VH-VL binders against q0atu2. Designs and how they scored, part 265

Target 1, 119 residues: q0atu2
Amino acid sequence: MLDKKARIRTSREYRNVFEKGKRLSGRFLIIYYVENALDNNRFGFITNKKIGMAVIRNRIKRQLRAIVREYQGQVKNKHDIVLVARAGIGKSSFEGMEKDYIAIMKKAGLFARNANKID
Below, E stands for the ipSAE of ESMFold2; O stands for the ipSAE of OpenDDE; V2 stands for 0.75 times the mean of E and O plus 0.25 times the DockQ between their complexes.

## First folded at step 11 (VH-VL)

Design z92 (framework fv_daclizumab; at its last look DockQ between E and O 0.56; V2 from the best seeds 0.70)
Fold by OpenDDE, look of step 13:
Structure z92 (fold): chain C 119 residues (1-119), chain A 119 residues (1-119), chain B 106 residues (1-106)
Amino acid sequence: as target 1 above (119 residues)
Amino acid sequence: QVQLVQSGAEVKKPGSSVKVSCKASGYTFTSNYMHWVRQAPGQGLEWIGYINPSTGYTRYNQKFKDKATITADESTNTAYMELSSLRSEDTAVYYCARTDEWYGYMDVWGQGTLVTVSS
Amino acid sequence: DIQMTQSPSTLSASVGDRVTITCSASSSIGYMHWYQQKPGKAPKLLIYDASYLESGVPARFSGSGSGTEFTLTISSLQPDDFATYYCQQYDSLPLTFGQGTKVEVK
């Protein structure tokens, strides 16, 4: 589970990312990202009903949080990042989600080229 | 019963301005972005810009940045698009359309407003 | 800007035919969206994120593809399906549409 400090929690915080940040789309994810004035990164997660029932949406969020947690130490500091789940993510494997996340984050310049899992 | 109802057809002289309205009903107006798209006679679809009705935040196609001004009135659930310095090439049907949150597909469209610019 | 190119621009077909429309993106994108438009009417969302049918859309419509190549398929063309179809992307701004494919009666 992500630390409380590592989470975007308020509507104002989300709005700031969406309005001031950059947008980049992957196969299963869309990311919005913007620099913050903190010494840590914060992550937010967005799903909608088109992904599936609540149980599916919650599973997706858990999986995305797990992925973000796994790689958070390799993400450039001082960013607010919102992950928006696309419809197809419900049919994706965890590895597929992970691969998409890594690809998108690298494309955004937020991830190291040799990013790997942290044990 | 979600629908968008636009104002009626307009006939304008070159150099004048026109303001088209789009009234939303059947859903929470501020929960979705409102886009504007134009279609010249016999031509395809062209994106103009969007507004977040909850904040008034707008984004424009660079092609229309000096042509279109998009606004929204939350109290009346109405979005507006004003076109300035009208020319004959601005003759088109203009559509408002909402998107499902941040995903970029437009699931509800207005009926369109024909704007004719002629001397 | 991401350019969207549809093929063909015009397609003549008969009721019952299998119809396939392709859309190519100038750069790799996540998924494509598809709309149907009939004369004098607003566009109607058919498929979002390449392969998901919008509510109320008949099952004879389907979509597929990834990267730069996407397709819209009508398994058995019905009289109500003669229209112009558009692909659209929102992977980056500005939003862009294909030039359209007109499906007409043979």
Scores: ipSAE 0.699, ipTM 0.908, lowest interface PAE 0.8, mean pLDDT 94
Fold by ESMFold2, look of step 13:
Structure z92 (fold): chain C 119 residues (1-119), chain A 119 residues (1-119), chain B 106 residues (1-106)
Amino acid sequence: as target 1 above (119 residues)
Amino acid sequence: QVQLVQSGAEVKKPGSSVKVSCKASGYTFTSNYMHWVRQAPGQGLEWIGYINPSTGYTRYNQKFKDKATITADESTNTAYMELSSLRSEDTAVYYCARTDEWYGYMDVWGQGTLVTVSS
Amino acid sequence: DIQMTQSPSTLSASVGDRVTITCSASSSIGYMHWYQQKPGKAPKLLIYDASYLESGVPARFSGSGSGTEFTLTISSLQPDDFATYYCQQYDSLPLTFGQGTKVEVK
C-alpha cells in the first residue's frame, strides 16, 4: 500500500479532513480534502457495511489504494485526502474506479499535471 | 441492538432553559457523530447541529447557534442539547440521530422529546 | 444553503396505487437520502444514496435521480405506507430536508 507517512491512520486524522475539508462527489467516490502542514500528501479510505461484506470492502480498498499509488506523484503536495466509496462502487470495474478518481481529482484541482498522460 | 433513548417530555416557561439527553447503546458511542433535529408541530424537519463525541467538536445551523448547545459525555454514552432563553416558537419535538459522518444518512433516531414552552 | 423542495406537499392515494414523490435541489447535489415518518414516531431511513434500499425496506420502494431532480416511487401502495416522506441532502452544511410529502388515504 502507500508509504506509512502517506497514510491517514487515526480516527482523529480522518475526522479532521471531514470537519475542515472540502468535498466533491463523483460516480463511485466522494472525496474530502484539506491542506495539511506536512511536506507530503496523506490518503485515507472509507467504506461501510452498506457497500458489501468485508471481503468486498477489502477488495475495494485495495483497488483504490492501487489507483491512488499510481497517480500519487501527480497530486499537489500538502493535502490530506479521504476517498469515500459510494454504494454503487462494488459493481464498478477497476477501470471505472480509476476514471472516476481521475475526473474527481481534476475537478477538485488537485492534480499538478495532465493525469491522462502519466501513470 | 442499537438504540438512542431520549429524556422525557418537558413543559417550560418562556425565558427558561431545558437540557435534553440522548443515551446511546448497542454501539461504540464515539464511532459516529450525533445530530439534533427538530420538528415543530405540523412542520417538517430542521437540522440543528452535530457533535463529534470523541472530541466535543460541534457544528451548528446558523439559525440555532445562539439557541442550542450540544455536548456529549463519553463516560455515560450520552449526548445532550441545551436550549436557552426559551420562547413559544421553540415548542417542538427534538430528535437525536446517529450518522456515519462520511455518508450522512441518519440511520438511528431517538424517540423524540417534546418540549412545550407556554405560560 | 441548499434548498430541497418536495412535490407534492400532500398526496391522496388508495391501496394499490403507484405513488411518485419528487425532490428538487436548488443546486446540483451528489448525495441525498429519503426518510419515512409515521405519525407520532421518529423518521426512519428508507433509501440512501438516492436509490439504495435500507435493510428491511420492502422492494416496492425505489429511488432514482441525480443532479437536482430525485424521485421516490412506491410501486403498489400498501396500508403501511401512509406516512410523510422527507428527502435530505448531504452535500453541504447546514443539512437540509425537503418540507415533506404526506401520503394520505383517499
Scores: ipSAE 0.808, ipTM 0.910, lowest interface PAE 0.7, mean pLDDT 92
Fold by ESMFold2-Fast, scan of step 11:
Structure z92 (fold): chain C 119 residues (1-119), chain A 119 residues (1-119), chain B 106 residues (1-106)
Amino acid sequence: as target 1 above (119 residues)
Amino acid sequence: QVQLVQSGAEVKKPGSSVKVSCKASGYTFTSNYMHWVRQAPGQGLEWIGYINPSTGYTRYNQKFKDKATITADESTNTAYMELSSLRSEDTAVYYCARTDEWYGYMDVWGQGTLVTVSS
Amino acid sequence: DIQMTQSPSTLSASVGDRVTITCSASSSIGYMHWYQQKPGKAPKLLIYDASYLESGVPARFSGSGSGTEFTLTISSLQPDDFATYYCQQYDSLPLTFGQGTKVEVK
């Protein structure tokens, strides 16, 4: 689960990310992202009926939140980021969604590199 | 049930202006962005710009930024596009189209408004 | 601006034919849609996100492709399919359409 302060909550905040942000497309995800004036990152999640029925859309949102939560420490601070699920996401595995998220976040320059060296 | 109904054909003199309306029904007007697209006789489609009806935020194709002004009236569920300083090359059918802004497809279109500019 | 170029600009076909229309982007794009337009009518969404069929569109229509090359296929052309087809990118602003491909009676 993401902390409430790490979630984009209002339609106004979502549309600010759309209108002011940049976008990048991955295989299963599109991200829209913009730097914010806060001291933390916020994430939003968009699905539509083309993905499937509510039970499928809710499953996808839960899985995406879990992925975001696991990698939140690697995301450069002070960004609002909206994840938009593409129509094909329902055919992906959890691992497939995770790999796509990592790839697109790296391409956007939003991941800080953690260089843990094994002694 | 969702539909967009545009105002009727206009015949205008060079140098004048024209304001085309697009009345939305069957959905929450502020939940979707509205695009304007034109098509000159026998030619293809050209994107003019969009509006977020809930905020009035607009984005324009650079080619049209000094030509077109897009507005929306939430109280009447109507989007407008005004064209200024009309020239003969502005003769075209003008369409409004609803978009899911996150996905960018135009799933519902108005019937089109023919604007003819002649002396 | 991203230029979208369709090929062919016009094709003549018979009912029952397999029709293929190509759309080429001037740079790699990740997201695009296809529309159908009949004379005197507004465009209609056919394919979204390159390969997904819009609700109410017949199953003979399909889309494929990625990067710079995208294809719209009509597996068995019907009389109702004689129309102009447009691709549209949704990768960056301004939004751009291909010039159109007119599918006409042979």
Scores: ipSAE 0.762, ipTM 0.909, lowest interface PAE 0.9, mean pLDDT 92
OpenDDE, second read of step 12: ipSAE 0.655; ipTM 0.901
ESMFold2 (binder alone), look of step 13: mean pLDDT 93; pTM 0.950

Design z93 (framework fv_daclizumab)
Fold by ESMFold2-Fast, scan of step 11:
Structure z93 (fold): chain C 119 residues (1-119), chain A 119 residues (1-119), chain B 106 residues (1-106)
Amino acid sequence: as target 1 above (119 residues)
Amino acid sequence: QVQLVQSGAEVKKPGSSVKVSCKASGYTFTSNYMHWVRQAPGQGLEWIGYINPSTGYTRYNQKFKDKATITADESTNTAYMELSSLRSEDTAVYYCARTDEWYGYMDVWGQGTLVTVSS
Amino acid sequence: DIQMTQSPSTLSASVGDRVTITCSASSSIGYMHWYQQKPGKAPKLLIYDASYLESGVPARFSGSGSGTEFTLTISSLQPDDFATYYCQQYDSYPYTFGQGTKVEVK
């Protein structure tokens, strides 16, 4: 879904975000985030068996990657961000997940100013 | 079956140290963080800290940073907590507990180790 | 530190009673869990993420709440439910527990 260089790949890299990062909880999502020393943002996605069977968890991950990809250009550069799906996410709509993502990222101060913002 | 088995009860003199063990079985030891929690007689639960067994990274409750040292040995699937400079107020049952670090619930607990500090 | 305060500290109840236990956080939290502890035993995970039952936990247990106020309910108390219940926040360090609510036989 996201280009390889925009994805957190290894267990060690994921746990670095958990151990060094900040945390913020939304309705369906929790984010962990930390500034990185790279020239780009990287995203990770966590689901557990409590969300549902593999087919449901895979659907959730695909939908979250699509949301992240859509808003990728609005995220402040040089961050590693892990999205953790809460147990209730399986009952949310795509739009519900998208709204929660935007709200959390805005609250975290991770959305950059849009050039075309209307006065 | 996932199980955490702790070492037996200890009776120690003030000023001494004690090292409690927690042997894990039934799961991949490095896939989960290990937490330590204490409970003084008749009192509630108090979080001490955790370890990432795959790297040795630790995080402590500030209250215990000069008291507790948490370590892990991957070769024996065993986590340890050493308490130094024991005082009577350290008398408590000490628990290890397995955690999924992203969700933070302690889903499997050791049976507890009673540490009694007396002359 | 985020302080978790439970109410009541102790309650006496009979089999078949509806029991409610509250947990108040000193600041808004997004994630918390409930544990059950019987005398001489380790705590057992009961409810995670405020409202979801751990596998094997009877349906008479339920959790609700958000922000600073959380509730654990036992709809029809059974003999096996006489225990101490603890809430725990997983929002910020250090992780903290409530002082416990002891549900004892009347």
Scores: ipSAE 0.841, ipTM 0.919, lowest interface PAE 0.6, mean pLDDT 92
Fold by OpenDDE, second read of step 12:
Structure z93 (fold): chain C 119 residues (1-119), chain A 119 residues (1-119), chain B 106 residues (1-106)
Amino acid sequence: as target 1 above (119 residues)
Amino acid sequence: QVQLVQSGAEVKKPGSSVKVSCKASGYTFTSNYMHWVRQAPGQGLEWIGYINPSTGYTRYNQKFKDKATITADESTNTAYMELSSLRSEDTAVYYCARTDEWYGYMDVWGQGTLVTVSS
Amino acid sequence: DIQMTQSPSTLSASVGDRVTITCSASSSIGYMHWYQQKPGKAPKLLIYDASYLESGVPARFSGSGSGTEFTLTISSLQPDDFATYYCQQYDSYPYTFGQGTKVEVK
């Protein structure tokens, strides 16, 4: 699980990202991202009923957290990043999600310096 | 000219450790991931792991998580791989290799370092 | 882990022959790379992302495939091409290689 300090928790924090941040759409994910004034990155995760039942949504969140956790050490500092799951993600594989995440993050230029060649 | 130069052959006793070096030249050391791959005598290639020299981020093959430690020194443009608790099965040629972009291909290889483990 | 199986393991051919090596993945993958290795030397990248020719590699080399089946083709085998060839996937961790295909003189 992501560290508490690495998570977006409040509605205000989410709103700030949605209102002031940039967004990019992938196959399974939409990311919203904005610089923060902290020394660490924070991640948020959004799912809705279009994804599926609660069990499915929870699975998706768990998988997305795992992906984010895996690559967090290579993400540029001082960013709030929200991952919004698209309706089709429920039918995707973990690997598909991971590839989508990487592709979007690369496109957004959110990986740390000299980390653009991440696989 | 882009090249990777590895340290010389090593002969070690079982239970000992060895640290192989890989010095990069001809390019910005921190701009690429550095991978390590081993090849036992007469056998194929096995991926050990990689490091992002700019951040120190590493990823390991689970098979080698307790065997190999990969590090990098930006000041000397050198990547290292330490193998611990050496066994005869660890006898192999070990290669460092640079990854190019996010296609995940290794376009530049060191000349290899033979590590022989014998009583 | 994704297993990569090459066929054949050994291939005897003559100069001028058309040579085809196949690599089968245990799961569908997006990217396949091919390397050439000569005795006592490090592997050399030939083809990346299934079909892209690495700089400096002769045009007689080509790659194709998708999903679980990939091929490396040498249109006209040259003396310099006798070597062992490896496929590699990076679609999933850990990266894995095929067992290799040794192309030797008939």
Scores: ipSAE 0.038, ipTM 0.712, lowest interface PAE 6.2, mean pLDDT 92

Design z94 (framework fv_daclizumab)
Fold by OpenDDE, second read of step 12:
Structure z94 (fold): chain C 119 residues (1-119), chain A 119 residues (1-119), chain B 106 residues (1-106)
Amino acid sequence: as target 1 above (119 residues)
Amino acid sequence: QVQLVQSGAEVKKPGSSVKVSCKASGYTFTSNYMHWVRQAPGQGLEWIGYINPSTGYTRYNQKFKDKATITADESTNTAYMELSSLRSEDTAVYYCARTDEWYGYMDVWGQGTLVTVSS
Amino acid sequence: DIQMTQSPSTLSASVGDRVTITCSASSSIGYMHWYQQKPGKAPKLLIYDASYLESGVPARFSGSGSGTEFTLTISSLQPDDFATYYCQQYDSYPWTFGQGTKVEVK
């Protein structure tokens, strides 16, 4: 589980990322990201009812949190990053989600220069 | 029932301005973003921009940045779009359409407002 | 800007026909959305994120595709399906639509 300090928790924080951040779209994910004034990164996760039932949405969130946690140490610091799940993610494998995450994060240039687990 | 009801058709002279309204009902007005889309006679659809009614945040298509101003009034559940310096090329049906905050599905549309610009 | 090009621009078909409309994006996108518009009416959302049917949309409608190529298919055209169809992307601002495909009676 992500540390509390590594999580976007308030609506205001989410809105800030949406309104002021940059956006990149992948196959299964859209990421919104903006620099923060902290020494750590914070991650948020968005799903909607079109993805599926609450059980499905919660599963997806758990999977995304696991992916984010796995690569957390390789992400450039001082960013708020929101992962928005697209409808297709419900049919994707964990590996597919991970691949999409990595691809988007690379495209965004959010991985640290010394990142090693992103190949 | 969720619906968007727009103001009536407008006939305007070149150089004038027009303000089209879009009243929302059947859902929490501030829970969705309101988009505006233009359709010239016999032509396709053009995205103008959107507003977050809860914050007033707007984003515009660069093509319409100097043409359209989008506002919202929470007290009346109404979104507005003002078109300035009207030209004949601005003659079109203008639609308001609802989306979720993080997604791009325009699932509910107004009935459209015809704005005719003629000398 | 991302341009979407639909093919064909006009399609003549008969009731019962299988109809396929394509939408090509100038850049790779995640998904495409599809709308139906009838004369004098507002567009109606049919399919979102390439292949998911909006509530109330008949099962004869389907969507597929990825990257730069997407398709809308009507398995068996019904009288109610004669309309103009638009694809749309929201992966990049500004959001853009295809030029439309008019499905008319043969």
Scores: ipSAE 0.360, ipTM 0.843, lowest interface PAE 1.4, mean pLDDT 93
Fold by ESMFold2-Fast, scan of step 11:
Structure z94 (fold): chain C 119 residues (1-119), chain A 119 residues (1-119), chain B 106 residues (1-106)
Amino acid sequence: as target 1 above (119 residues)
Amino acid sequence: QVQLVQSGAEVKKPGSSVKVSCKASGYTFTSNYMHWVRQAPGQGLEWIGYINPSTGYTRYNQKFKDKATITADESTNTAYMELSSLRSEDTAVYYCARTDEWYGYMDVWGQGTLVTVSS
Amino acid sequence: DIQMTQSPSTLSASVGDRVTITCSASSSIGYMHWYQQKPGKAPKLLIYDASYLESGVPARFSGSGSGTEFTLTISSLQPDDFATYYCQQYDSYPWTFGQGTKVEVK
């Protein structure tokens, strides 16, 4: 579960990340990311109807939040990061999403060197 | 039904300007970005730029940065594109199209506006 | 800019034929879409995210590919499918389209 302060909440805040951020695509995820002026990271999660029914979209969001929470300690501070679920994500496993997230975050340079994951 | 309705065809002299409108209906105007795309006679599609109607933020293809100005009026659910310093090579059909910005596809298009520049 | 190149530029085919259109990006891209345009009409979204059919698009259309090479396939061409097809990359600015592939009657 992510604390309220670690969540991107408003449409304006989401669109700031889209408009000013960098983009990187993985197999199941696209991330948009930008440095913020806060002392903490904030995460946003985007799904649309093309992924599947509400039950599937809600499951995907819950699983992505769990993955993000688990790896919080490895993420470089002061970033707003939006995770966008690609259409194929509904058929992926939890492990598949987790591996994709790790790969994308490492490629983006957003994982702090020698950081440990949060269990 | 979601619709984008554009203004009618224009015939302009070189050096003049033209302003094309795109009126949205059937959805919340500020929930989607609005894009402009042109197509010269017998040629392919060329992306001009977009606007976030809720803030007025714009992004342009650098090729069009000194040619096109994109604006939006929330009170009338209308997007505009003004072309300045018209030349014969600006003769084209100009389309507006709405986008889910996170996924970048243009799912609803206006009917197109033919702008003819001749002397 | 990422250049999107389609092949062939023009394709002649008969009803019932299997049609394949390719789209090559000048650099690796993570995301792209396909559009169909009939004469005198605006383009219509056909396939999003390389392989997923837009709502209402017949199952005879399919997309595949990744990196620099993408393919649109029509398994059994119908009269309504004679049109020009465009690919679009959504990887980096400016967004770019292929030059188009015209599918016409043989």
Scores: ipSAE 0.799, ipTM 0.911, lowest interface PAE 0.8, mean pLDDT 91

Design z95 (framework fv_daclizumab)
Fold by ESMFold2-Fast, scan of step 11:
Structure z95 (fold): chain C 119 residues (1-119), chain A 119 residues (1-119), chain B 106 residues (1-106)
Amino acid sequence: as target 1 above (119 residues)
Amino acid sequence: QVQLVQSGAEVKKPGSSVKVSCKASGYTFTSNYMHWVRQAPGQGLEWIGYINPSTGYTRYNQKFKDKATITADESTNTAYMELSSLRSEDTAVYYCARTDEWYGYMDVWGQGTLVTVSS
Amino acid sequence: DIQMTQSPSTLSASVGDRVTITCSASSSIGYMHWYQQKPGKAPKLLIYDASYLESGVPARFSGSGSGTEFTLTISSLQPDDFATYYCQQYDSYPFTFGQGTKVEVK
């Protein structure tokens, strides 16, 4: 799970990332990202009803938060990043989401080339 | 039911301006972004821009940046598009359309407003 | 700007036919949608995120593709399907549509 300080919480803050940020699409995820004026990174998570019922959406959000937390140390500092779950994510595995996240973050230039799980 | 109702047809002279309205009902107006799209007679669709109704933030297709002004009135759940310095090439049906900004699909459209520019 | 090119521009078909429409992007895109438009009416969302069917859209419609090549298929054409179809990219600004494919009666 992510610390409160590392989460985007308000609708206005989420929409600032959408409006000012860059976009990059992966297989299961779209990320929107922008540099912030803080001392830390913040993450947001978006799902919609097209992904599936509440139990599926809750599982997806929980798993995405776990993935983000595990790779937190690989992310370039001072960014607000919103992860948007694509329609097909509900049928992916945890490993599939993890691989997609790493690939997107590397392509965005937000990750080290050889990102690894934090020990 | 979710519905977008646009103002009626307009006939304008070259050099004038036109302001088209789009009244939203059946959903929380500020929960979605509103896009504007035009279609010249017998032609395809062309994206003009969007507005975040909760803040008034706008993004325009560069082609329309100095020509179109998109606004929203949260108190009346109405979005507007004003087109200035009209030319014959601006003759088109103008549509408003609702989106989930994260996903960008236009799931509800207004009926369209025909704007005719002629001397 | 990303240019979206549809093929064919016009297609003549009979009820029961399998209809295929292609949409080609001038550069790789990660995200796109398909719309249907009948004469005198506003466009209607058919397929979102390249391959997912919008609620209320018949199962005979399907979408596939990735990168630069996307396809809309109607497995068994019905009278209500005679319309113009548009692809749209939601990858980068400005958002662009294909020129349209008109599916007309043979």
Scores: ipSAE 0.820, ipTM 0.917, lowest interface PAE 0.7, mean pLDDT 92
Fold by OpenDDE, second read of step 12:
Structure z95 (fold): chain C 119 residues (1-119), chain A 119 residues (1-119), chain B 106 residues (1-106)
Amino acid sequence: as target 1 above (119 residues)
Amino acid sequence: QVQLVQSGAEVKKPGSSVKVSCKASGYTFTSNYMHWVRQAPGQGLEWIGYINPSTGYTRYNQKFKDKATITADESTNTAYMELSSLRSEDTAVYYCARTDEWYGYMDVWGQGTLVTVSS
Amino acid sequence: DIQMTQSPSTLSASVGDRVTITCSASSSIGYMHWYQQKPGKAPKLLIYDASYLESGVPARFSGSGSGTEFTLTISSLQPDDFATYYCQQYDSYPFTFGQGTKVEVK
């Protein structure tokens, strides 16, 4: 699990990202990202009923956290990043989610230098 | 010219450790990930792991997580792989290889370092 | 782990022959790469992402495939092509290679 300090937790924090950040859409994910004034990155996760039942939503969140955690060390510093799961993600494999995450993060230029050539 | 030059052949006793070096030239060292791959005599290729020289981020093949330690020194454009608790089964040619594009292909290889483990 | 199985393991051919090597993945993969290795030398990248020719590689080399089945083709085998060829997947960690296909002189 992501450290508490690496998580967006308050409504205000989420709002800041949605209002002031940039947005990019992938196949299964939409990311909102903005620079922060911290020494670390923070990640947020949004799922809704369009994805499926609570069990499915919780599974998706767990999987997205795992993906984010796996690549955390390769992401540029000082960013708040919110991952919004799209409806189709419930039918996606873990690998599919991972590939989508990588692709969208790369497109956003959020990987640290030389990190965008390998996942 | 882009090239990777590895340290010379090593002969080691069982239980000892060895550290192989890979010096990069002809490109910005921190612009690519550096992989390590081994090849036992007469056998195929096995991926050990990689390092992002700019951040120190590493990923290992689970098979080698307790065997190999990969590091990098930006000041000398050199990547290292240390093998611990050497056994005869560790006898192999070890290659460093640069990752190019996001597809994970290795476009530049070192010449290889033979590590022989024998009593 | 994704297992990569090449066929055949050894292939005897003559100069001018059309050579085809197959690589089967235990699971569907998105990215397949091909390398050439000669005795005592490091592997050399030939084809990346299934069908893209690496810079400097002769046009007689080509790759195709998707899902679990991929192929490397040499349209007209040249003396310089006798070597061992490996496929590699980068779809899942850990990276895995095929066992290799040795192309030797008939």
Scores: ipSAE 0.033, ipTM 0.703, lowest interface PAE 6.3, mean pLDDT 92

